# Designs tried in a protein design chat: VHH binders against q9xw16. Part 210

Target 1, 132 residues: q9xw16
Amino acid sequence: MSGWNAYIDTMTAAAPSIKRCAIVGAADGSVWARTEADNVFKASEEELKTFVALFNDVTQVPAKGADIEGVHYVVPRTEESLIFGKKENTGFFAVKTKSAVLIAVYEGPNEVAAQVRKAVESMQTYLNNAGY
Short names: E, the ipSAE of ESMFold2; O, the ipSAE of OpenDDE; V2, 0.75 times the mean of E and O plus 0.25 times the DockQ between their complexes.

## First folded at step 17 (VHH)

Design zf18 (framework vhh_6fv0_2)
Fold by ESMFold2-Fast, scan of step 17:
Parts: sequence; C-alpha cells; structure tokens
Structure zf18 (fold): chain B 132 residues (1-132), chain A 119 residues (1-119)
Amino acid sequence: as target 1 above (132 residues)
Amino acid sequence: QVQLQESGGGLVQPGGSLRLSCAASGFTFDDYWMYWVRQAPEKGLEWVSTISSSGSRTYYKDSVKGRFTVSRDNAKNTLYLQMNSLKPEDAAQYYCAAEEHDVGWTDYRGQGTQVTVSS
C-alpha cells in the first residue's frame, strides 16, 4: 500500500543508513509496506510471523537471538517494545506499536545505528498516537 | 577517557568456577548498561551477558544460562561475571564493554582476561 509506503519513505529520509525496512502487523507479521527495488526487504511472511511473536515476551529473545531476512542476529538486550540485533557492522531495530511492528535493517558503526534507532522510535511514537 | 580493566581469568578443569572482575573508570559507570563478550582462538567476538545500569535486568547467551551470573557494584565501579560449571567451549579471552549510544556495546576493548578450561 502506497499509504503505508509514505511512512517507509519518512523513516529512510530521516536515517539514510537504513538499508531495508518494513511495517508489519503485530498480530501476524503480515506486510503492510516494505522497501522495494534496490532495497527490497525480503523476509518471508513465515519468518515475520515468527519474529513478531517475539514481542509476546521480549525478555526471552537475548538467549536465542533473532532472524531477519535469513540472517541470524545477536540480541544483547531488549526493552518492552524494542528488539535490536547486531552482526558485525550490520544490525536491525524493531519496535512494536499498538498494532504494528516496524523493522529497519542498517549497516554502519554505532553512531549510525543510533540515528536509525531514533528514526524508528520517532515513527513508533507517531503511529501509536495515530492509533496504530 | 573510558578505561576498563578485566581480571580473574585463569586455568580451571571442566566443572570448575572463576569470578571475573571489570574495573571501570573515566565515565559515569552507574549510567551505563554493561556487557561481557568473549573471543575464542580463531573465532569472532561472541556476546555472553548483559546487565542494566541499575543491575535490575540481566540477559545471557543460551549456552551459559544457569551457569554464569553477571552482577555489578556501582559504588565500586566494578562489573562481575561468576562462571560456574565451566566447559571447554567456554575457553576464551573475556572482555567487558560499556554500552554506546543506546545501541549495544562499544567496539573498544582492553586486554581482557584469559579463561582456559582443560585438564
């Protein structure tokens, strides 16, 4: 949906180091919008269903890590509505809203990761306030 | 300048115990999440454990859960890792690391402390 694609565009404009991202349903991992073409977010719907279920108890996630786009990430800690992972100089941030999960994959050092986290959390706040 | 100094490593037999310490200086230790990471010979860095700034939240790699306990003493600016029931696969150079920019551990490492598990 082009409507939801506007939020993808907003996040990538705020943090150009986001390589790929998606907005998915919190209940089932259904894709609402994702980056495409040269930056296609290619996680399967089965993988996304498994991933969003991690938000049912984020405290269990660091022990096992998380998989995004077939890549296994170490998850060193979580917060109530935040899962983030690291692998070398790449990583992801995933945040849960009332009805959605936002996932952004990035590449770069911790300074870059901080900018990505800020962009994702800003969108999380916006969507929660919009009833999503 | 952030400084972290690890100690407490050594040689133990399988099933043995060690307590690692990390003395922190040069930053407000009480404000930072802290991490233990390790590197075995010819392998990459592996995350082991995390502790929140207050010490109220801890996380562990699955393979060390129940055997390792991370703790901290903010009055002493010291981080600890109690390692029980050590296995050969736990042999590694162990490093402590402070969180950076709220996005995980810093890439800077000190010398670390070596843990060897053999008979």
Scores: ipSAE 0.725, ipTM 0.856, lowest interface PAE 0.9, mean pLDDT 90

Design zf19 (framework vhh_6fv0_2)
Fold by ESMFold2-Fast, scan of step 17:
Structure zf19 (fold): chain B 132 residues (1-132), chain A 119 residues (1-119)
Amino acid sequence: as target 1 above (132 residues)
Amino acid sequence: QVQLQESGGGLVQPGGSLRLSCAASGFTFDDYWMYWVRQAPEKGLEWVSTISSSGSRTYYKDSVKGRFTVSRDNAKNTLYLQMNSLKPEDAAQYYCATEEHDVGWPDYRGQGTQVTVSS
């Protein structure tokens, strides 16, 4: 995957509280880029295929929650192209673009989560404008 | 200063009903999403229900869906939780809550109201 790792680097630089993140295909959950080594994003492609399918009807997600990297997150609400959840001091933001889903897992309080949301949504806007 | 004051808790038999109320002050209530969360003894905080600022969208934890109904009266700055068909597993301290940071998890909770379900 050429060039997509630069977007991972941009998001993690914008919000240092992001522990792990990935950019995956919206249709199938295929990994285009992800954090590696000590920060490796550990979700299987089958888990990601299940996860991206949640964007087909985000209004059903709060009742069941969402699973990422084998961790179950509570999702108290969703927006049309945004699923976000919490588990204690950890959480995630996932946004859908035309062809991709961006997933960022973070640690920290709500002030930190707000910075992560901003970084992820800024990238979502950029990629949509670039035709992705 | 955000203030949230819950009331309406009590003791009911399994299958019974309770209506919880939450009086809100210190912020523009009709601009904020509101939440109900609960905590049973020796367990963590558990999300129960969400309602949008206008009341047009509601969400529920799967185990309470069809039994609980969240609603709000923006003219009275009051949030409600109607609880029907109560089960022993529903026994907990119930808190109303709101968020400042728009991250889907509340920053502020009231002092709570106790719900006991006993055979």
Scores: ipSAE 0.770, ipTM 0.888, lowest interface PAE 0.7, mean pLDDT 90

Design zf2 (framework vhh_6fv0_2; at its last look DockQ between E and O 0.91; V2 from the best seeds 0.77)
Fold by ESMFold2-Fast, scan of step 17:
Structure zf2 (fold): chain B 132 residues (1-132), chain A 119 residues (1-119)
Amino acid sequence: as target 1 above (132 residues)
Amino acid sequence: QVQLQESGGGLVQPGGSLRLSCAASGFTFDDYWMYWVRQAPEKGLEWVSTISSSGSRTYYKDSVKGRFTVSRDNAKNTLYLQMNSLKPEDAAQYYCATEKSDIGWPDYRGQGTQVTVSS
């Protein structure tokens, strides 16, 4: 049982269009918490290890895109600690903190994507301020 | 009202070059990320290139990297795409696009300019 599941619950409550999300270790992609049951986050540990390594140089990510849950996403741009992907009506936001990477997969139009980004960035700020 | 108007498309042979332009108006152009996206007949919309508001960061789809160059002139509210070594696979309607929502995906685009690559 992980106390980190409370943060998963907070993010999904803040943005109902989050379909699945996870909090993983920034160094190795180890899962600290993720959505379960009907909305289980299905990325493998190998995939997550590869994914968190993208934050070593986010400027290289747009050329090749990113893979989450076996799905390939186009990444049109990145920011210093933010990777966001798009595939048709689905997308993701991933943000890096000192010790963690937060990943949220969503479905819906641009208005719901904006809400998801806000929820993920609010949690990023909270965790950074808490020393994570 | 945001307005984007593309120009510069045409017919070229494989290996040829074209320079696309996009005239922007109705918004503070130098505050917005700009994009080039394309759509081939019977295909979906495909992202091609991105340029930051200042022009300091550029990104490209892997298949066009090294062949295409995006640039912008903020004083003239104009976006450009220099396309070299054109391939038949590059034939598409090309759109200039921007995002109002700050979500990393363009949500407004122009009417497009047609690029045809054929002998």
Scores: ipSAE 0.703, ipTM 0.856, lowest interface PAE 0.9, mean pLDDT 89
Fold by OpenDDE, look of step 19:
Structure zf2 (fold): chain B 132 residues (1-132), chain A 119 residues (1-119)
Amino acid sequence: as target 1 above (132 residues)
Amino acid sequence: QVQLQESGGGLVQPGGSLRLSCAASGFTFDDYWMYWVRQAPEKGLEWVSTISSSGSRTYYKDSVKGRFTVSRDNAKNTLYLQMNSLKPEDAAQYYCATEKSDIGWPDYRGQGTQVTVSS
């Protein structure tokens, strides 16, 4: 297990509603770590390349939404280093660090989303402080 | 308790205009992002527009960009949606909504106001 896999485990442990999670390169969408086994993060390389590019101008994302793992999510708003979306009882949180994008896909009612956000933002802060 | 009351809906011809209003009470209006959502017959709830607490940031569904304008008057606890160049596909029950948690999705909405677009 790589060091990045440990961060995946940390996020999924902090928010049990996270179904799939990935850490990818902010520049190219390359996968550094992801959930596997029964909860494989399935976004393609091309999709991830497109996704991380959304952070170049987050103000444009709400108009178009965002796609992860072939699923289209509505994005009612964004923040500078945070993109989040919703579809029915599912959603995602994606945060950008200095060099990475953390993506967490969750399932459940809206009440669980706060915990997911906290998990990924905590990891964001940690990685930023670590220089990543 | 949170209360949202929409008004301003009606029947207009294609190309027409409407201005929706939403009166908010029961919460600190100027601390919250506000949303417009709509639901057409036999369709699910659809996000239309978002405005930040201060009004400095606005977002729109792509299909309404350039035609719809969201605004707010925090002194009056009122949210607005100016709808120009209305199309038949804009016909729906329109709701103003807010979120209690910073999850980027509206949790609470009013009873709505009906917008019909027909020649």
Scores: ipSAE 0.801, ipTM 0.903, lowest interface PAE 0.5, mean pLDDT 94
Fold by ESMFold2, look of step 19:
Structure zf2 (fold): chain B 132 residues (1-132), chain A 119 residues (1-119)
Amino acid sequence: as target 1 above (132 residues)
Amino acid sequence: QVQLQESGGGLVQPGGSLRLSCAASGFTFDDYWMYWVRQAPEKGLEWVSTISSSGSRTYYKDSVKGRFTVSRDNAKNTLYLQMNSLKPEDAAQYYCATEKSDIGWPDYRGQGTQVTVSS
């Protein structure tokens, strides 16, 4: 009795400052799981398809930044499988696994951002080891 | 104890050039990503450019790409921003900054240097 929603719960429990998050397919942005109810992750299919394609070459992302949920974020740098964005007191971390992209949107100071990064990267490692 | 000291700002005509410098001390400069950010009146801080700790990777906000060049001299603990083809919208207080918390965003900056573009 498991599903992709359990991984959403694991990430939000590990970093409570995550406001919204999702697990989407790396090839097409299809939603495998997302936060729901009052914290629904609202990105459209078209936006997610565009977003996951950024991982085809992360070095091109800083020039124009990234959009998720209709919000534009500045991306000052990237790492091979990590895009992170900032807008005022909010931000996101997105990581690519073998088959998926994990997206977490948070609010808070820099200490919160570090906790969110750790939570998302821990799940990235877990899913990669599981073949996803 | 981290110190970042910007210099090289001034008044320049549209289309002109300036070179900003940032002297760094109180940390191991070549272990850190460095950034230029700026602030114009009535605006928040705006990211301009990033350079990796070794200098091997550089990134620019799209509106300055091709006009600005970030560089660093790790032997001199100095960060530079060469600004060419300056426009009125580039007028701002410019800060050099570093990332202390490995979060992909600069979280420590100097006091800044003013760039004014005349017409």
Scores: ipSAE 0.646, ipTM 0.839, lowest interface PAE 1.1, mean pLDDT 91
ESMFold2 (binder alone), look of step 19: mean pLDDT 81; pTM 0.827

Design zf20 (framework vhh_6fv0_2)
Fold by ESMFold2-Fast, scan of step 17:
Structure zf20 (fold): chain B 132 residues (1-132), chain A 119 residues (1-119)
Amino acid sequence: as target 1 above (132 residues)
Amino acid sequence: QVQLQESGGGLVQPGGSLRLSCAASGFTFDDYWMYWVRQAPEKGLEWVSTISSSGSRTYYKDSVKGRFTVSRDNAKNTLYLQMNSLKPEDAAQYYCAAEEHDVGWPDSRGQGTQVTVSS
């Protein structure tokens, strides 16, 4: 219900292989914007609260993986502000900014995943520069 | 292009140890994140361990943590997996794999080396 929906539209336009995505609060996982209707991002507020807390220590994430939309993803490695995972032909990228976490779920091979990572990191840079 | 060749597999009893090696060629080995993945009979491919290009960061599947150690020797273009306290559920074909795209999953893997754990 906000201008944040424009950023969802920008990300999905930049990488059409993004199936679902959301922008959530870094502190509590509250949803600021998400894809809706046929592409609805289905994560509960409780799941998102748990997920954003993973950014408190990303080095612990690979041992257990991560859950998004009730789907368990293997997370073979992380970076300081990045959690990304795989399940068969599906995957996700989640990046942390000052105030937000951007989550994009995609489908496709590694070449497609590279396009999705680029789109998500571009938005991460934009939001950090805007003070978010 | 990326060439990977695993070795060191074999038959071991529960509680035993094996050291797997992976000889890499055709790429600048010290620039790549490397992986160990495995596939048990009639099961899908399963991630086991990851090591950064310098070797400074390592990650493990929860069920192998404390028992398996991944390492690399960039001067020799070789990746290793030291497996201790082996369990029957560790029996699988083990593959080393290289991440050619920066997306947290490997692209290329070798032919694999078979690990069998039985009494």
Scores: ipSAE 0.801, ipTM 0.897, lowest interface PAE 0.7, mean pLDDT 91

Design zf21 (framework vhh_6fv0_2)
Fold by ESMFold2-Fast, scan of step 17:
Structure zf21 (fold): chain B 132 residues (1-132), chain A 119 residues (1-119)
Amino acid sequence: as target 1 above (132 residues)
Amino acid sequence: QVQLQESGGGLVQPGGSLRLSCAASGFTFDDYWMYWVRQAPEKGLEWVSTITSSGSRTYYKDSVKGRFTVSRDNAKNTLYLQMNSLKPEDAAQYYCAAEEHDVGWPDYRGQGTQVTVSS
């Protein structure tokens, strides 16, 4: 049980529609914490390394989309510290902090996605203020 | 109530051009990110292009980059898609769509306009 798992628990409590999530290193995509058991976040180390590198130039992401857990997501737009994508009734939000990237995979309509975005951005603000 | 009405579709030869228009009403158009999405027969909805509320940035699916241009005229509440060098794979029902929930996917779309590319 790592201390970083407390932040995973906080996000999933705030937005129960989050199906899987992880906190990874911004520099290399190394996993600091992730959901476990039946909700295990299954991205490989190589996939995560590729994914976090997308934050070096988010403007290139919409043309190609993004891959998480072997699933290809359409990314219709990005913001400086935010990559979010859609695949039918599922989607993700990924936000970058000073030293971490938070990734949350959810299922549901846009109203559900809005709740997930709020939870992920609240944690982003908290971690940035804590120096991470 | 958000209302979107597309027009400008038709039949063109490969390599041809079409300009699609979308008339928007029932909301403050210049506050909304707008999208073009399409659906070909026997396929799901496919994202094509995004434009910011001000029109300051645009995004495109890789396969349409350099061929399609999205634009908007906020004074006229109108969204446009200029389609050049059309390919058979571009044949689809084209919808303009509006985003309300700020989650990177639109909430509302019109009835669409049909684009057919064949000889």
Scores: ipSAE 0.742, ipTM 0.866, lowest interface PAE 0.9, mean pLDDT 91

Design zf22 (framework vhh_6fv0_2; at its last look DockQ between E and O 0.95; V2 from the best seeds 0.88)
Fold by ESMFold2, look of step 18:
Structure zf22 (fold): chain B 132 residues (1-132), chain A 119 residues (1-119)
Amino acid sequence: as target 1 above (132 residues)
Amino acid sequence: QVQLQESGGGLVQPGGSLRLSCAASGFTFDDYWMYWVRQAPEKGLEWVSTIDSSGSRTYYKDSVKGRFTVSRDNAKNTLYLQMNSLKPEDAAQYYCAAEEHDVGWPDYRGQGTQVTVSS
């Protein structure tokens, strides 16, 4: 999806602490867009298929956590359309829209993480309203 | 000033039980997600359990699920962790912690209470 890269740019501009991010299909984890070049989002298609399936029941995620880019994150709690995890000073936010999952990987303290959450949830709302 | 004070740690045999308490003050306790995290010597901080502000939702790391129960009494501003069927791997300094930034990880923790499991 050639046009989806603009949404990547919008999220990274809104929260500069985002190190890598991607938009993937909610049904199969197919990559619609991702950060590239020096900041390549490196999750495999098989890892992403496993990851998006976690949204089938987010309440089961905390028991075992989640893996992204070969990194294991603890997930101490979830919300209906949000999976978020921590590893040391890094973390991720993943939100589900009607058709997609938005994934952002960041580094920084909780104050920084709050800005990342705001950025991905703003995009979640925008895409849902647009039918995605 | 956020204050969290854990108590109830001690020495217990494998298979035994222990109940931790955490007295909270300096914030509106019933507005906060609360956490138990632990740290063994020379190891990183490990998440154990989470409870929402009303106590209606609880989450556990897989290795403690079914053995540990988190609860809270909002009238007493107190968080609890009931630990049953304790294993040597559970030995650690246990901290209660509070989440302020709504990012799924706590911002404040107390000084901790030591749990030692020895045969």
Scores: ipSAE 0.817, ipTM 0.910, lowest interface PAE 0.6, mean pLDDT 93
Fold by ESMFold2-Fast, scan of step 17:
Structure zf22 (fold): chain B 132 residues (1-132), chain A 119 residues (1-119)
Amino acid sequence: as target 1 above (132 residues)
Amino acid sequence: QVQLQESGGGLVQPGGSLRLSCAASGFTFDDYWMYWVRQAPEKGLEWVSTIDSSGSRTYYKDSVKGRFTVSRDNAKNTLYLQMNSLKPEDAAQYYCAAEEHDVGWPDYRGQGTQVTVSS
């Protein structure tokens, strides 16, 4: 049985340009589910704890950027519950729900990134409505 | 068709100031997040600043914070970058850029304007 892994599968099926993704606890960055094997999401627990704390004040993120999987991303802007960054042709979207943070790392141009944002925000809406 | 035309670059001494302008046409300027990005010789493209559609929210790269100010005049379809206390490391081709796909990175850039900082 899949538990939280089913949501990882749903997101990656909806946007095949997602290379790696995870669902983590908003309070502590604890991993609830992540891609594994050939597409393993390689963030440490300490990195994730630091990352989810960025949602305490997203307006401060653009000046410093954000680190995911040991990779530094430039973050030119943020929205209330959204941190998203870019490094050449790679990028990420991270959205906060009531209890979780969803992180998706992708590769491709802005048209591809738009599909990834849509998939991540669809899951954000679903989880918020489910009480997470 | 999105058109962006930068101007205002030039040569200044360290500690000097320049004001860059970007004339925008071919799209509803008031609806777009706008960016300034730069590229120094033999370096990659570097994000500098972002401004929202109304001009109320601005973001800056840490190294330019407090020295650069982005602003816009929606009635004139013009974006600005006021650069004060210029340093040699600020020397670059500066590009105005517009975001269409709502993904936190611009889709369109102008031809750029050259900024040189030398004593």
Scores: ipSAE 0.824, ipTM 0.910, lowest interface PAE 0.6, mean pLDDT 92
Fold by OpenDDE, look of step 18:
Structure zf22 (fold): chain B 132 residues (1-132), chain A 119 residues (1-119)
Amino acid sequence: as target 1 above (132 residues)
Amino acid sequence: QVQLQESGGGLVQPGGSLRLSCAASGFTFDDYWMYWVRQAPEKGLEWVSTIDSSGSRTYYKDSVKGRFTVSRDNAKNTLYLQMNSLKPEDAAQYYCAAEEHDVGWPDYRGQGTQVTVSS
C-alpha cells in the first residue's frame, strides 16, 4: 500500500458515510489514490482534469455545478479551497491542498455529511502541514 | 425552534416581478447561511440562491442569474428574493431555508410561498 492509500483509509475510517474517495493531483487531476474493490472511485481522467480546474475560480462553480463520476451535483456555495456538491441524499466534499485535491463522495443527511467534511478538512490540514 | 415564514408569492405575467420575504425566528439569524429553494409540481427540490451570514457573498443558479437578487436584513431577521423578468419555468413553491450543519446545503425551511407565472 502506497502512502496515499493510507490517507484514503484514514478518511474512510473517520467518516463511514463516505462511499468513495480519491486523492488526485491538483495540477492535472491524476489519481494518486482512490477507494477500490466494492467502492471504486470511477471518475475519468478527463473529468478529474476538468474538476480540479474548478479551483482556479471557485466563485463560478455554483452557477454551473460540478460533475463527479458522471453525476451532476448542484453547488450552492463554495469556499476558497472547498467545493460542496449535493444531489438528493448524496453529495461530495472536495478540498484543495498545496498539491492535491481530496474528493469524498458520501451518502446521508447533513449531520452525517458534517462528519465527512471534518474528515477531509482534517486530512487537508495534515497534508498542507506536510508540504503536500 | 427554527421558524421560517415565506411571503410575497402570487400570480404574475411573464416578464413581471415579485419580491419574496422570509421572516426568521428561533435562531441566531445573522450567523446562518440562508438559501432560497423551489419546487415545482412533480419536480424535485431545486436550489435557487445562497447568501452568507453577512450578505457579502451571494450565489445563484445559472438560470436565474441576472434576474433574481438575494439579500438580507439581519436587523429585521428577514431574507429577501427580488425576482425580475419572471418566466413560466420559474413557477414553483419557493422556500427560504437555513443551513445548520455547514455542509453546503440547508437544513430547515418554511412552508413556502407559491409563485405562478402565466399570461
Scores: ipSAE 0.896, ipTM 0.946, lowest interface PAE 0.5, mean pLDDT 96
ESMFold2 (binder alone), look of step 18: mean pLDDT 82; pTM 0.820

Design zf23 (framework vhh_6fv0_2)
Fold by ESMFold2-Fast, scan of step 17:
Structure zf23 (fold): chain B 132 residues (1-132), chain A 119 residues (1-119)
Amino acid sequence: as target 1 above (132 residues)
Amino acid sequence: QVQLQESGGGLVQPGGSLRLSCAASGFTFDDYWMYWVRQAPEKGLEWVSTIGSSGSRTYYKDSVKGRFTVSRDNAKNTLYLQMNSLKPEDAAQYYCAAEEHDVGWPDYRGQGTQVTVSS
């Protein structure tokens, strides 16, 4: 989508280990922007609606994990506005802002994940300050 | 040098109990999120439980909820896992693990302690 794609580009430039990402509406999981073509973020509308609802109580997420792009991730812990998970050499970070949820899927070890977390949280702060 | 040493594993019958311990040294134990992970024969590494640095936040895999309890004694640099109502599916090598990078997954683990559940 026009306009919001610039934020996708900013995040992927800040952390090249991000393989796929999206910005979705916090209320309904509607896609505002996502990576496309060879890096297409492949979550269905139904999956995203289910996923953003997890932010209503993040403390319930670790017991069952989370599904993104049809892939089941283990979520060993959460923070108030942050759900993050692992599956072998892949993982994700999802952060909630006032009106959006940012989701970034990455590949690599914990050192790489730390860089991805930093990029996603920087964008979360920016969007919150911009009123989103 | 981060060192983690598990103990307390053994052979128990279904429905039995075991208490695992993990002695930690070489780092400021009370600053770290700690984990229990396990690996059953011919399976991958599986997350079991998480405990926060103060011990106030705990999380469990759904299948062990209500049966397992994680705790820690920061004065003794020791992590525990109390396992009750053990099932054959719980048989695995159990590892304690420590998180360094604040990314929701541990960086270090011990050599493990074997838990066997059979009659």
Scores: ipSAE 0.809, ipTM 0.902, lowest interface PAE 0.6, mean pLDDT 92

Design zf24 (framework vhh_6fv0_2)
Fold by ESMFold2-Fast, scan of step 17:
Structure zf24 (fold): chain B 132 residues (1-132), chain A 119 residues (1-119)
Amino acid sequence: as target 1 above (132 residues)
Amino acid sequence: QVQLQESGGGLVQPGGSLRLSCAASGFTFDDYWMYWVRQAPEKGLEWVSTISTSGSRTYYKDSVKGRFTVSRDNAKNTLYLQMNSLKPEDAAQYYCAAEEHDVGWPDYRGQGTQVTVSS
């Protein structure tokens, strides 16, 4: 899907604990790029539309959590443009830019999750600076 | 090293109240996001509440909103959970927990305090 796959490759190279990820439109959840083949990001269009709408008020997300790829994640806290969740040994980071939402699903302990957060936030900064 | 010690659990009737305390030591308490998590017999660990470093932001699991209040006293290195209108489904071992990595999940927890709700 377009040249956006290069950014997926950049994130997964920066944090090998990312198991699946996607870049989607902030307004509608339309997929711009995602991991494919053996590590395909499996969220439906309907699920992604629902997910990106959570960024309209991130303070409401912790009460109910968030669903990604049919998996329910606990979201114990949020930040202005960041929703992150946990389910046992898995978790995700989702960050909003001007036009996009980046979602990365990872596996590993908190030390590894910190590496994933850095990779996702670095890409968020890059895309914001590029006008996305 | 990080040490967390919970207290205040006990047996209460449905509709009753308990206040849990957590004494923290071995780290700069006011630099850490703090959590309450619980585990009922034969169930997994369940997140209950989160409080920011200053106490200015709090978050709650939907089923405890309006009934539970988390607070902290940074001068005393103590975390609290006020539990009102307790229900049988609230019965669990309650743990306070501290987040060292900035990833939205705690790294350390105490030994817990038991909450039993029985009619």
Scores: ipSAE 0.790, ipTM 0.890, lowest interface PAE 0.7, mean pLDDT 91

